# Ledger of designs, part 9: VHH binders against O-glycoside alpha-1,2-mannosyltransferase homolog 6 (omh6)

Target 1, 298 residues: O-glycoside alpha-1,2-mannosyltransferase homolog 6 (omh6), of Schizosaccharomyces pombe (q9p4x2)
Amino acid sequence: MYFLILFSSNAELGEVLRTMRSVEDRFNKRFHYPWTFYGMDEFTEYFMSTTSTIASGHCEYGTKGITYTNHLQFILTISYLVHWDLSQVKPLVENNRLYQQRADALAQENLSYVYSPLFHSFQDWVVRSLLYHPQLEYDYVWRIEPGLKLVCEEKKDIFSTFKDSDIVFTNHVCERKHSGIYAMEEAIEEYKILNTQGDFSNIWVYSNNYTYCKYWPFNEILSLKQIRHNQTYTNLINYLLGSGGTYYHRWTESDILSAAFGVLRARANHMESVGFFLNDDVHYCPETIPYTGRCACL
Short names: E, the ipSAE of ESMFold2; O, the ipSAE of ESMFold2 at other seeds; V2, 0.75 times the mean of E and O plus 0.25 times the DockQ between their complexes.

## First folded at step 1 (VHH)

Design f6 (framework vhh_7ubx_2)
Fold by ESMFold2-Fast, scan of step 1:
Structure f6 (fold): chain B 298 residues (1-298), chain A 124 residues (1-124)
Amino acid sequence: as target 1 above (298 residues)
Amino acid sequence: QVQLVESGGGLVQPGGSLRLSCAASGFTFSGYGMTWVRQAPGKGPEWIATIESGGSTMRDDSTKGRFTISRDNAKNTLYLQMTSLKPEDTALYYCAKDIEWGSAYTLPYYFDSRGPGTQVTVSS
């Protein structure tokens, strides 16, 4: 089964509604895939009623192991996974002095969000949710970031482009390497001493001494079934999460997943046909525009 | 538009106290974590403390006994109470707004929303 997912909150409802309108108009009104809204806090009735009004498919709402649905029965499912509790994913660090020293160093490198424990805990929470949360027992998920606008009409089923052996379908982003990225490269080198499965010599889509390229997570299709049912993926990702690197090295969900996919040589495809803007700051226009589609990229 | 305006800085003698304020507008203040950061002359930025939307705090160990972060959601205001001030506390102090839940700006060109800062000078 296929679904659209937003990791979101009540505070960003305005951005969520704008994103949904573009996705529904450009794609989902033809396919009626369900929406799942996933937050660390409970969604309000206002959030649920306004989002369900825009959606052409059904809507599901999840928070801290609780799943809501916009079906007439308003089915509530409570998670009994005690070993994974969202309430324990807090903006806390084990060693505040170490955190402060590393955050200050990363700030010297002009890196954003280095003093944001909420940002760090969010990265950890998203990765753990994608790997373990029972609410996300779909085969494939299309992760869409609040603020994303689809700008070209997509008449084909984008999920049909995804082959059974593919792990990720998205665009690439390149960033300047900061000291936290060198720390991740070192952590993976240490991991390989006892864990030889994988290609540890080339973990990024592309890299050199100054730049690394990774999978862009804000318009991304993932094969949850292949990731979750492969202990090699889950072992490496758990090793990275267990290091506290989201806090001490400002690792993002994209850094962690891209490194794991690179090490384990995951099959990946570039999402070339989907045009989008993210908050008017980032845009991608496809090389070819469908003959019968509307496109605002031109 | 997010707007943050710090105030309460000034010249103070060693051992003195100051209360810094950060007035916030343009967003739902109660829904966001807030941070105090300082930048000393000739040095880079240094994290001081964060208070999350639920009220939980994280603090730098070197200032934890002397500085207290707090918030008043009814007034959209963040505070930093500073006691037993030392010459080494001389810096520009600024507040920063955390990101929106679900909004990921991991590109290196995106920065925390922050105010212009308020100068604290500790001298004899």
Scores: ipSAE 0.012, ipTM 0.395, lowest interface PAE 8.6, mean pLDDT 75

Design f7 (framework vhh_7ubx_2)
Fold by ESMFold2-Fast, scan of step 1:
Structure f7 (fold): chain B 298 residues (1-298), chain A 124 residues (1-124)
Amino acid sequence: as target 1 above (298 residues)
Amino acid sequence: QVQLVESGGGLVQPGGSLRLSCAASGFAFSSYTMTWVRQAPGKGPEWIATITSGGGTMRDDSTKGRFTISRDNAKNTLYLQMTSLKPEDTALYYCARVHSTGYYELRNPQYDYRGPGTQVTVSS
């Protein structure tokens, strides 16, 4: 079971429709995989009707722990899905000296999201709740960001092609380490000392003393089944996030998942036949053979 | 071309009020989430408030109860009503368009366009 997931809002409908058209035209119209949209605010009838018209599969919409279909049938969610509601995390950040001091320090390191408790809550919710949620009866998820365009024809079923992967990536992003990243490295070293279960030596795709590379989350496939049933992964994530690292060290889902996959030596594969653009910032064009390939690259 | 132009700043006494305006052009204003950010000299940018296209609002707790964000989609204008101003509120105030790939506070609290800012000085 496979699905496409997109985090969005009513304000982004135009970008969503352009992304969906690209994905449908290049891939999904052949396979009819469902779309799931998650947002903080309720999706309008216009959003739901226009997205469902473009989709070749069915559409599901989720907000604040409720998942519903275009037929307005609600699936009651388990209460832990409301983790990304700011009210759930106020005690962790409100008048919290450590949270405020870390915000100031990380802002001086040019980290832009340091003052957003809701962003931190969302990162925690994705890694701890969404990926483990029993309502998601899917084995694999293809995470797609609004603004993404697929630029190569793909007639193969990508999900079936990569069904034995733990992660299928399209890009790596390399950044200078901020103090929160050193904190994650220290926490993982502490975890290794406390546990003799597995070798946790390789936590990043690539790193040196000042730079680290992680999986880019805006066009990737994740194995939900492997994540949910891996006790080593679950124990590590609980250790890391139980310490408040998402709030105090500003770890993103990309930081957490890339480190965890490195620790577990996950089966990572490159989705190398899929060309894409994300706005004007990121692009990837696969190598093609003239007259036998079909890509609209620069 | 996307443009955001702030106005309404100035010198005000502690305890006073100001209403900032941000005139938007070059894009479908009513379809975008908008935000107010401020920056004092020598400090990083501080998020103040966000408003969605539907009118839903998020505010920083340090200004909660003193500042109100609102919008007029017919006029392509964003507002920040500030009351009970303190010397600590002295800063350059920017309006910004939240990046079209998501909410500022949900994915990456960054903006793709911001105005030149309007200076607010709270001084006795």
Scores: ipSAE 0.000, ipTM 0.156, lowest interface PAE 16.3, mean pLDDT 73

Design f8 (framework vhh_7ubx_2)
Fold by ESMFold2-Fast, scan of step 1:
Structure f8 (fold): chain B 298 residues (1-298), chain A 124 residues (1-124)
Amino acid sequence: as target 1 above (298 residues)
Amino acid sequence: QVQLVESGGGLVQPGGSLRLSCAASGFTFSKYAMTWVRQAPGKGPEWIATISSAGDTMRDDSTKGRFTISRDNAKNTLYLQMTSLKPEDTALYYCAADYRGGTWYESLPQFDYRGPGTQVTVSS
């Protein structure tokens, strides 16, 4: 079972529609995989009706607290499975001064940061949703960012092509190491000491004394089956989430998932045939011959 | 806005040579250390080399002596000269901006510091 996912907002509807049109035209109109839209705010009827009109599969819409029933089921599932300690979040939300002091300390290292507890809560929620949301009972998810366009016709089922992968990536992002990354390295080393049975490496994606690289989350396929049903992945990711690093060290979903995939030597494959543009910043045109697909990279 | 575009990959025979290029735009290239990384099919990424803004280089021992990193600040371009290529060098090669400090970090998009890569295949 496969699905496509966008994390989006009502303000991004125009970009979402353009992205959906390219993905449907180049790939999904042949396979009818469902779309899931996740946002921090409720989606409007206009957003839902226009996206459903374009999609060849069914569409699902999720937000934090869009309904009390859905929200309660989500909270109960996460609290039960992860031992979610709300005390870690409540002080940050209710005492912005402590949170701002931490962000100011990071600024001394010339780091970009976001003070917003909502942004950091969103990162935490994305990872926990991928692990535990009861409505995401799929084997694989293709994460696509609003503004992305597919530029090659793909007649093969990309999901089935990479059925044995833990992650299928199109890109990496690299950053200078900062205190938050050193904190994650320390947390991973502590986890290894506590869990001697595991076979762990020091390669999480790419790291040296000065930089680290992680998988770019805006066009990638993740095995939900592995991160949900493989206890080695689930245990490490839960350990990292439980540390509060998304709040204290500005870890993103990409930081947490890339660390787990790297440390556990995930089966990682490049999505070589999938050509794409993301706005004007990132593009990739594969060396596609006419008999393997049609590309519009010109 | 920030963009890195790799080129120069392709199919080459064992013992051959390739020169990879990385064209940078949207940031002050000369102020950044730059890095080459590769990822072989089904494996994690492997660091190859870094060159500082001042031109100092660091290279992985496994490719040291066969690969040379260099830069042309006037052209905003990073290079990797590869010689004596082996089948095990088959990988997707990426360039990345290496942020070793500076007050300019806040002005850059956090997720766009790396290009899509260029494929190198070493086979007879």
Scores: ipSAE 0.000, ipTM 0.190, lowest interface PAE 13.2, mean pLDDT 70

Design f9 (framework vhh_7ubx_2)
Fold by ESMFold2-Fast, scan of step 1:
Structure f9 (fold): chain B 298 residues (1-298), chain A 125 residues (1-125)
Amino acid sequence: as target 1 above (298 residues)
Amino acid sequence: QVQLVESGGGLVQPGGSLRLSCAASGFTFDYYAMTWVRQAPGKGPEWIATIHSGGSTMRDDSTKGRFTISRDNAKNTLYLQMTSLKPEDTALYYCATPGRIYSGSWLYSTEKDYRGPGTQVTVSS
């Protein structure tokens, strides 16, 4: 099975609705794939009713390790699975302590943080949800970020194009190498010594003295079946998550997943035909724009 | 306020050795990974080595047999020991601690990129 996924919150409803309208108009109204909305907190009735009126397929909502389609189902299910929720309380408390320690350290350097403690918890939760959420049974998931707009009509079923891939990416993003990325490179080198004798010289899609490039997480397709059922991916990603680097070194979900894909030489394919904008700041236009299809790419 | 000052460069003959130093001030040095970078005449910057706060190192394959990066957290100083120097090692060497910027993301992580003015190494007979 195939579905569209957004990691989101009630506060992002406006951006979610704009993204959904674009994706439905350019692609999903032809295929009726289901939407899944995952948040750290329960979605409101208003969020659920407004998103479901736009979707051409079914909608489901996820929080605290469960999925639901309405508020009553959430209440009934969460009361039964409370022991799973309790396992998350301890990491949340520890995450807050780690955030304060790092914020205090950076304040002494007269540097600024724009991340909240919830950002670090959210990054960790996204990775764990993609790998271990018990209700995610689909073969491929199209990960879409709130604020994304598809700018070209896609008539092909994108899920059918790359069936044997671990990842299908639409772009990569390049950022400056900060101390946390050097720490991840060090952690992977230590993992090699402890668990395998493989060659880990190529971690990133591309890197140089100041720059590293990784798969862009906001418009990508992942094979959950290949990732979840491959012990090699699971072992490395668990090692990285267990290091606390999301909190100590500000690793994002894209840092963790892209590094694992690079280190383990994932079967990766590029989807060049998908044009998109993200919040008017990031634009990707296909090299060849079909003039017979509806496309707004400038 | 944040400053990095390199020293120890100079003229050396092929096969010679030099030790570069980078004095850091205005920030908690031992918290950050530190990097040595060089730029040869007419070429772009080239990464040489990085050392984590805990002492673990990452090195470029072409130089890792001849160059050793180290740090002294008590003195807030980064070092690069260079041996068996070659004419192609001629470059401006500088130390840095790179930050992170997200372009076009509503989630920004801003840390300043700190870099020193560099120290010149010239290898010739």
Scores: ipSAE 0.000, ipTM 0.134, lowest interface PAE 12.2, mean pLDDT 71

## First folded at step 2 (VHH)

Design d7oc (from d7, 21 letters changed; framework vhh_7ocj_1; at its last look DockQ between E and O 0.49; V2 from the best seeds 0.00; counts 0 for: pae O 10.5 > 2, unsure alone 63.6 < 65)
Fold by ESMFold2, look of step 2:
Structure d7oc (fold): chain B 298 residues (1-298), chain A 123 residues (1-123)
Amino acid sequence: as target 1 above (298 residues)
Amino acid sequence: QVQLVESGGGLVQAGGSLRLSCAASGFTFSHYYMGWYRQAPGKQRELVAAITSGGNTRYGDFVKGRFTISRGNAKNTVYLQMNSLSVEDTAVYYCAADTPYFGELSYRSYDYWGQGTQVTVSS
């Protein structure tokens, strides 16, 4: 099952189509899994007709339901989640001095997007959508970033291969801990004194005093069954969201999800056989691993 | 399709002022961050000013309080008021739109750019 989140308007259609073509050509033409699109703007009829033509499975669009008149599950939650509106920044308006003080401090650490309340609210919105969006009633979603290109033929059903995993990752990102990450670690220590479910000695994929590594969110498979319907996941994630750390500490959705998977000892597997490029920026080719002629890397 | 159209450039004496405008279409303007960049011949393009959808602003170091960015969301327009201009400010000024990320630190390559407007400051 597939889930694609778009961070901007219909203007990214070209990248979306190139990504879909590679995923369809390399994998989905055999399996016909559905595509789900989310964006900040309402999708145009041109966007929907063009993407539907390329897709071998059904397409769902996280926009207002008026473009599909009979889709009853779009009533209230879709208007809230489909329109990424400024009402989600209301807590920042109410506590403007603290937000500004934290943003100034994070800027001194050379951290990007520290003055962007829409960036902060978007991170919060992605996590809440994974937990609560009613259109995401799948057991698994494959998160795919526009601009991603599969470079290997995938004849086996990747979902069947990893059916017992909580997360199937392609990459880790390792960064220097900023003051917001230390704040997350403190929040998790506070959570620990009231809760016993979890391994609180190993939050990150890897870390030392100065560095942490987390799952890279732009090509990964997540078990929504575990995230949505296991109260140990929802309790921890909601605790972190409720602290306001996406706003005050510039936590990203990958910070929150990776910490939750670490604390809860998620069943994590590497999607090592799947080759991919992202905008010539990130390259992974399994062809250096034994015995395949199925990849077109380079 | 996305379109950004700059206006207000021209020739001005050192110490003078100019006001640039950028009219935007083809996207939901109020959701996007807007910015002004400049490029002089033989130099790299550099950030002049940026403004979030909510009105928060950021300026390049060389601005030193002389320029002010603003936006009129009802008119789909972003402005740059430039005061105390010097010869070093001579450049082509570009309007840019970006997703909720400022483009200099995003690995996504999607920035929308105008054609540019020439600003020339004479001694």
Scores: ipSAE 0.006, ipTM 0.288, lowest interface PAE 10.4, mean pLDDT 75
Fold by ESMFold2 at other seeds, look of step 2:
Structure d7oc (fold): chain B 298 residues (1-298), chain A 123 residues (1-123)
Amino acid sequence: as target 1 above (298 residues)
Amino acid sequence: QVQLVESGGGLVQAGGSLRLSCAASGFTFSHYYMGWYRQAPGKQRELVAAITSGGNTRYGDFVKGRFTISRGNAKNTVYLQMNSLSVEDTAVYYCAADTPYFGELSYRSYDYWGQGTQVTVSS
């Protein structure tokens, strides 16, 4: 298991360091789980030096794009497909009439980021990285958004409590279905007819005709061993990615992963005993907060 | 520290032109979407123009082909060329940066704004 930090710019280094110190102070100084970082920018020596000084475990800094250490063209192709840089995406979407028409339609539904190829490619990149990135070699990842703080001392290894889970979630997000979500549901119905594996009656955490709820990705533990090595997961996820819906329907990685977890009856557990803040906007205090002086929950 | 600094505003006669600039620092400029917004007295802030990190542009309906947004990634600067100005274009113009990594699913706010530059169009 390791912590996964997505670094988008040098401006976020301060939040990354505060998050790492919180997780280290409250939990990881006792367990020494490693950290892995991926970002849009090349990692500076300052970034690597400061983060490695804070970490109590090994730090690894992921590379974008193609690596020269691969000996097979197939491996090189996989590595090339796992990056969130626009250089390969711009030719596909620039002046693309169908892409523009669907973006215009989605914009009428008050949906953000419909004109953002970088946003679309990032969603695709996250899902493909969870499936295939050669530097993600552990069985589990704890995905952490910069700005996250643990609010209480965690003396027990909370990972050992969740070791059999496909996903450990902290929250749901519920939204009105946009036309892209109806398109995903249609794509899954088509997949169901052609592929009989899975339980397609339970696609979302919750839904009705107009609303759907999905896992909140900014503090969660995922089983990479299930996602990467269970062919029913990989087949469904690749079917959805192959449709291009992250670009043409503004699907997010959370849409894709949540639907896959729902179809495949994932073993899902709630991280209800672990308190956290994410910036000033989100917080969760467990009902059993002790009066110990080691909790800073509000 | 993120900083957006607008320049190029001022007083101009109707039918004239202005070129606004916004110098950015404290982040990797080439990865951010940039925009110009305006706010006239007593009105809500509205989009004037936006440009993606890859150079794709979008304009508010009132622009009607008169304005052009562009960016110089090597200079960390976004520009707004404003032609055929009218008195209705009088407003404070704001430069903004949008974090493309985080969207409506994010609990983080990375909406960066400049202090604004006044554009006044005389008849």
Scores: ipSAE 0.006, ipTM 0.301, lowest interface PAE 10.5, mean pLDDT 75
ESMFold2 (binder alone), look of step 2: mean pLDDT 81; pTM 0.824

Design d7r9 (from d7 with E104R; framework vhh_enristomig; at its last look DockQ between E and O 0.54; V2 from the best seeds 0.00; counts 0 for: pae E 6.4 > 2, unsure alone 58.0 < 65, grease 25.9 > 24.2, SAP .683 > .668)
Fold by ESMFold2 at other seeds, look of step 2:
Structure d7r9 (fold): chain B 298 residues (1-298), chain A 123 residues (1-123)
Amino acid sequence: as target 1 above (298 residues)
Amino acid sequence: EVQLLESGGGEVQPGGSLRLSCAASGFTFSHYYISWYRQAPGKQREWVSTITSGGNTNYAESVKGRFTISRDNAKNTLYLQMSSLRAEDTAVYYCAADTPYFGRLSYRSYDYWGQGTLVTVKP
């Protein structure tokens, strides 16, 4: 099954509705895929009623603090509490000398959000939710960020076009490696010693000694059937999560997932036909066919 | 241009109260999670409190029950009401705009910090 997911808060309702209107108008009115919304705060009745009115498919609304359990067709082994809730993060960050020392060091490298438990817990929560959240039992998901606007007509079913991909990306982000990224590379080297599955010579989309490039997560399609049900993926991702690097090294979810896709030689394809803007941060306009008027990239 | 301006710091006796303010400009304040942090001389910066865009609050255990975070979205202002102050609360207090991952900003945006306001609790 194929689903659209959107992570948001109630305060972002205006952006959410504009995003949904564009995605519905240019794509989903023809396909009626369901929407799943996640937020740190409980969604208001107003948020749910207005988004449901705009959607052409079913809407589901997730909350923080949801526990999850491995799929029933496997032996049930564990249930986890999702870490996005700040009340559950406190033992990991308060009075924790390693956390504080790493945050100070990362701040001296001019890295943003190094002191923010909210940021760290969100990164951890996203990765664990992609692996385990019970409301994300789909084969594929399209991650859509509030503020995104589709600018081209998408008459073909985008999910069908890319059905053999592990990831369908719109952008790469290239950054200078900070000390936390070197720590991730060291963790992967340790994993390599203990595990022979994977191609450890190409961790990133691109890298050199000082720069690495990873997948930009704010408009992408992911194969959850690979992420959740391929032991090779789950082993590596859980190894990285278990190190605590989202807290101690300020790893982002895109750091973790991009490294996993690189090591495991994921089938990656570019979402070439899908034009979009995300506020004033990013824009992409594919080549258009003259006289058809498919895109309005203004 | 994004700006965060703290005010309201000063000297206070143990057990006293103080209200800090943080005036914000250059971004859509109501959409952001905003936090207070503090740093005493010779100590590491530590998180104090966060208020979400939806108004939910959370506090470090060291200040829980004594400090109250709030926001006035009409005035683009964050507050920290501090009571039962102790010598250990002496620090420079900073406000910071935390952008939720679900926001419209990219990874390339820096977090935004104020310059801080000094709170001194006399022995």
Scores: ipSAE 0.314, ipTM 0.702, lowest interface PAE 4.8, mean pLDDT 78
Fold by ESMFold2, look of step 2:
Structure d7r9 (fold): chain B 298 residues (1-298), chain A 123 residues (1-123)
Amino acid sequence: as target 1 above (298 residues)
Amino acid sequence: EVQLLESGGGEVQPGGSLRLSCAASGFTFSHYYISWYRQAPGKQREWVSTITSGGNTNYAESVKGRFTISRDNAKNTLYLQMSSLRAEDTAVYYCAADTPYFGRLSYRSYDYWGQGTLVTVKP
């Protein structure tokens, strides 16, 4: 089963509606795939009524997890116990010499959000939600960022081009490595030592001493079937989460997922037919002429 | 454009009180998480307090029971009521907006900071 997913908040409603209109108009009005929204706080009735009016499929509205202590599997219980709430974050950031020293060092590298417990907690929560959230028990999800607009008519079902062996279907982006990324590479080398029977590959899509390229999470199809239920993936991703690197090293969810996909040889493909832009820029146009009967790539 | 402007800092005697304000513009204030941070001379910047879009509050242990964070959504203003001030509370206090644009790549994810307001607690 297939799923359109958007991590957002009430504050982003305008961008959410514009994104949904483009995805519905260009693609989903033909296929009626459901939408799920995950928010920082409860979505307002206005948010829910407005987005459900645009959607051609069912809408689900997930909040941050809740604590279940009595009847959930250990994995599901952990997902629900990871409240996206600052009361759960304090032990990792408060009076923590390592956290403070690394946050200061990362700030000197001009990295954003290095002091923000909310940012760290959100990244952790997104990864755990992809692994464990009960509303995401689907074979595949299409992750769509608020502000994304499809610029081509998509008459074919994009999910039909996704083979069972495919793990991720997206574009990539390259960044300068910060000291936290070197720490992730070290953690993965340690994991390889502890798991000598594994078949491991390069961590990143591309890298050299100073640059790494990773999968772009804002327009991305993922095989949740493989990510959630393949112990090879869940073991490494949980190892990285358990290290605390989202807090100590300011890892993002795309850092963690891209590293896991790379080192574990995930089959990845480029979204060749799907034209899109974010924030009024075109990031990918499949046509050589920017205005055709199918595409309007600005 | 997001703007955050702190005010209300000054000198105070030990045990005194101050109320800091942070005037916000350029975003829908009522739906954002807003935080106070501080940096004492020669020390690392540290988190002080956060108020969520839903109004839930959290505090660093060093200020718990003495500081109160609040917001006035009609005025787009964040407050920090500081009481029982101590010499170790001397610092530049910053407000910061945690944007809801989570999931963006790091080179396109920006946090926004105010310019800071100095609080000096006399010895």
Scores: ipSAE 0.086, ipTM 0.565, lowest interface PAE 6.4, mean pLDDT 77
ESMFold2 (binder alone), look of step 2: mean pLDDT 77; pTM 0.788

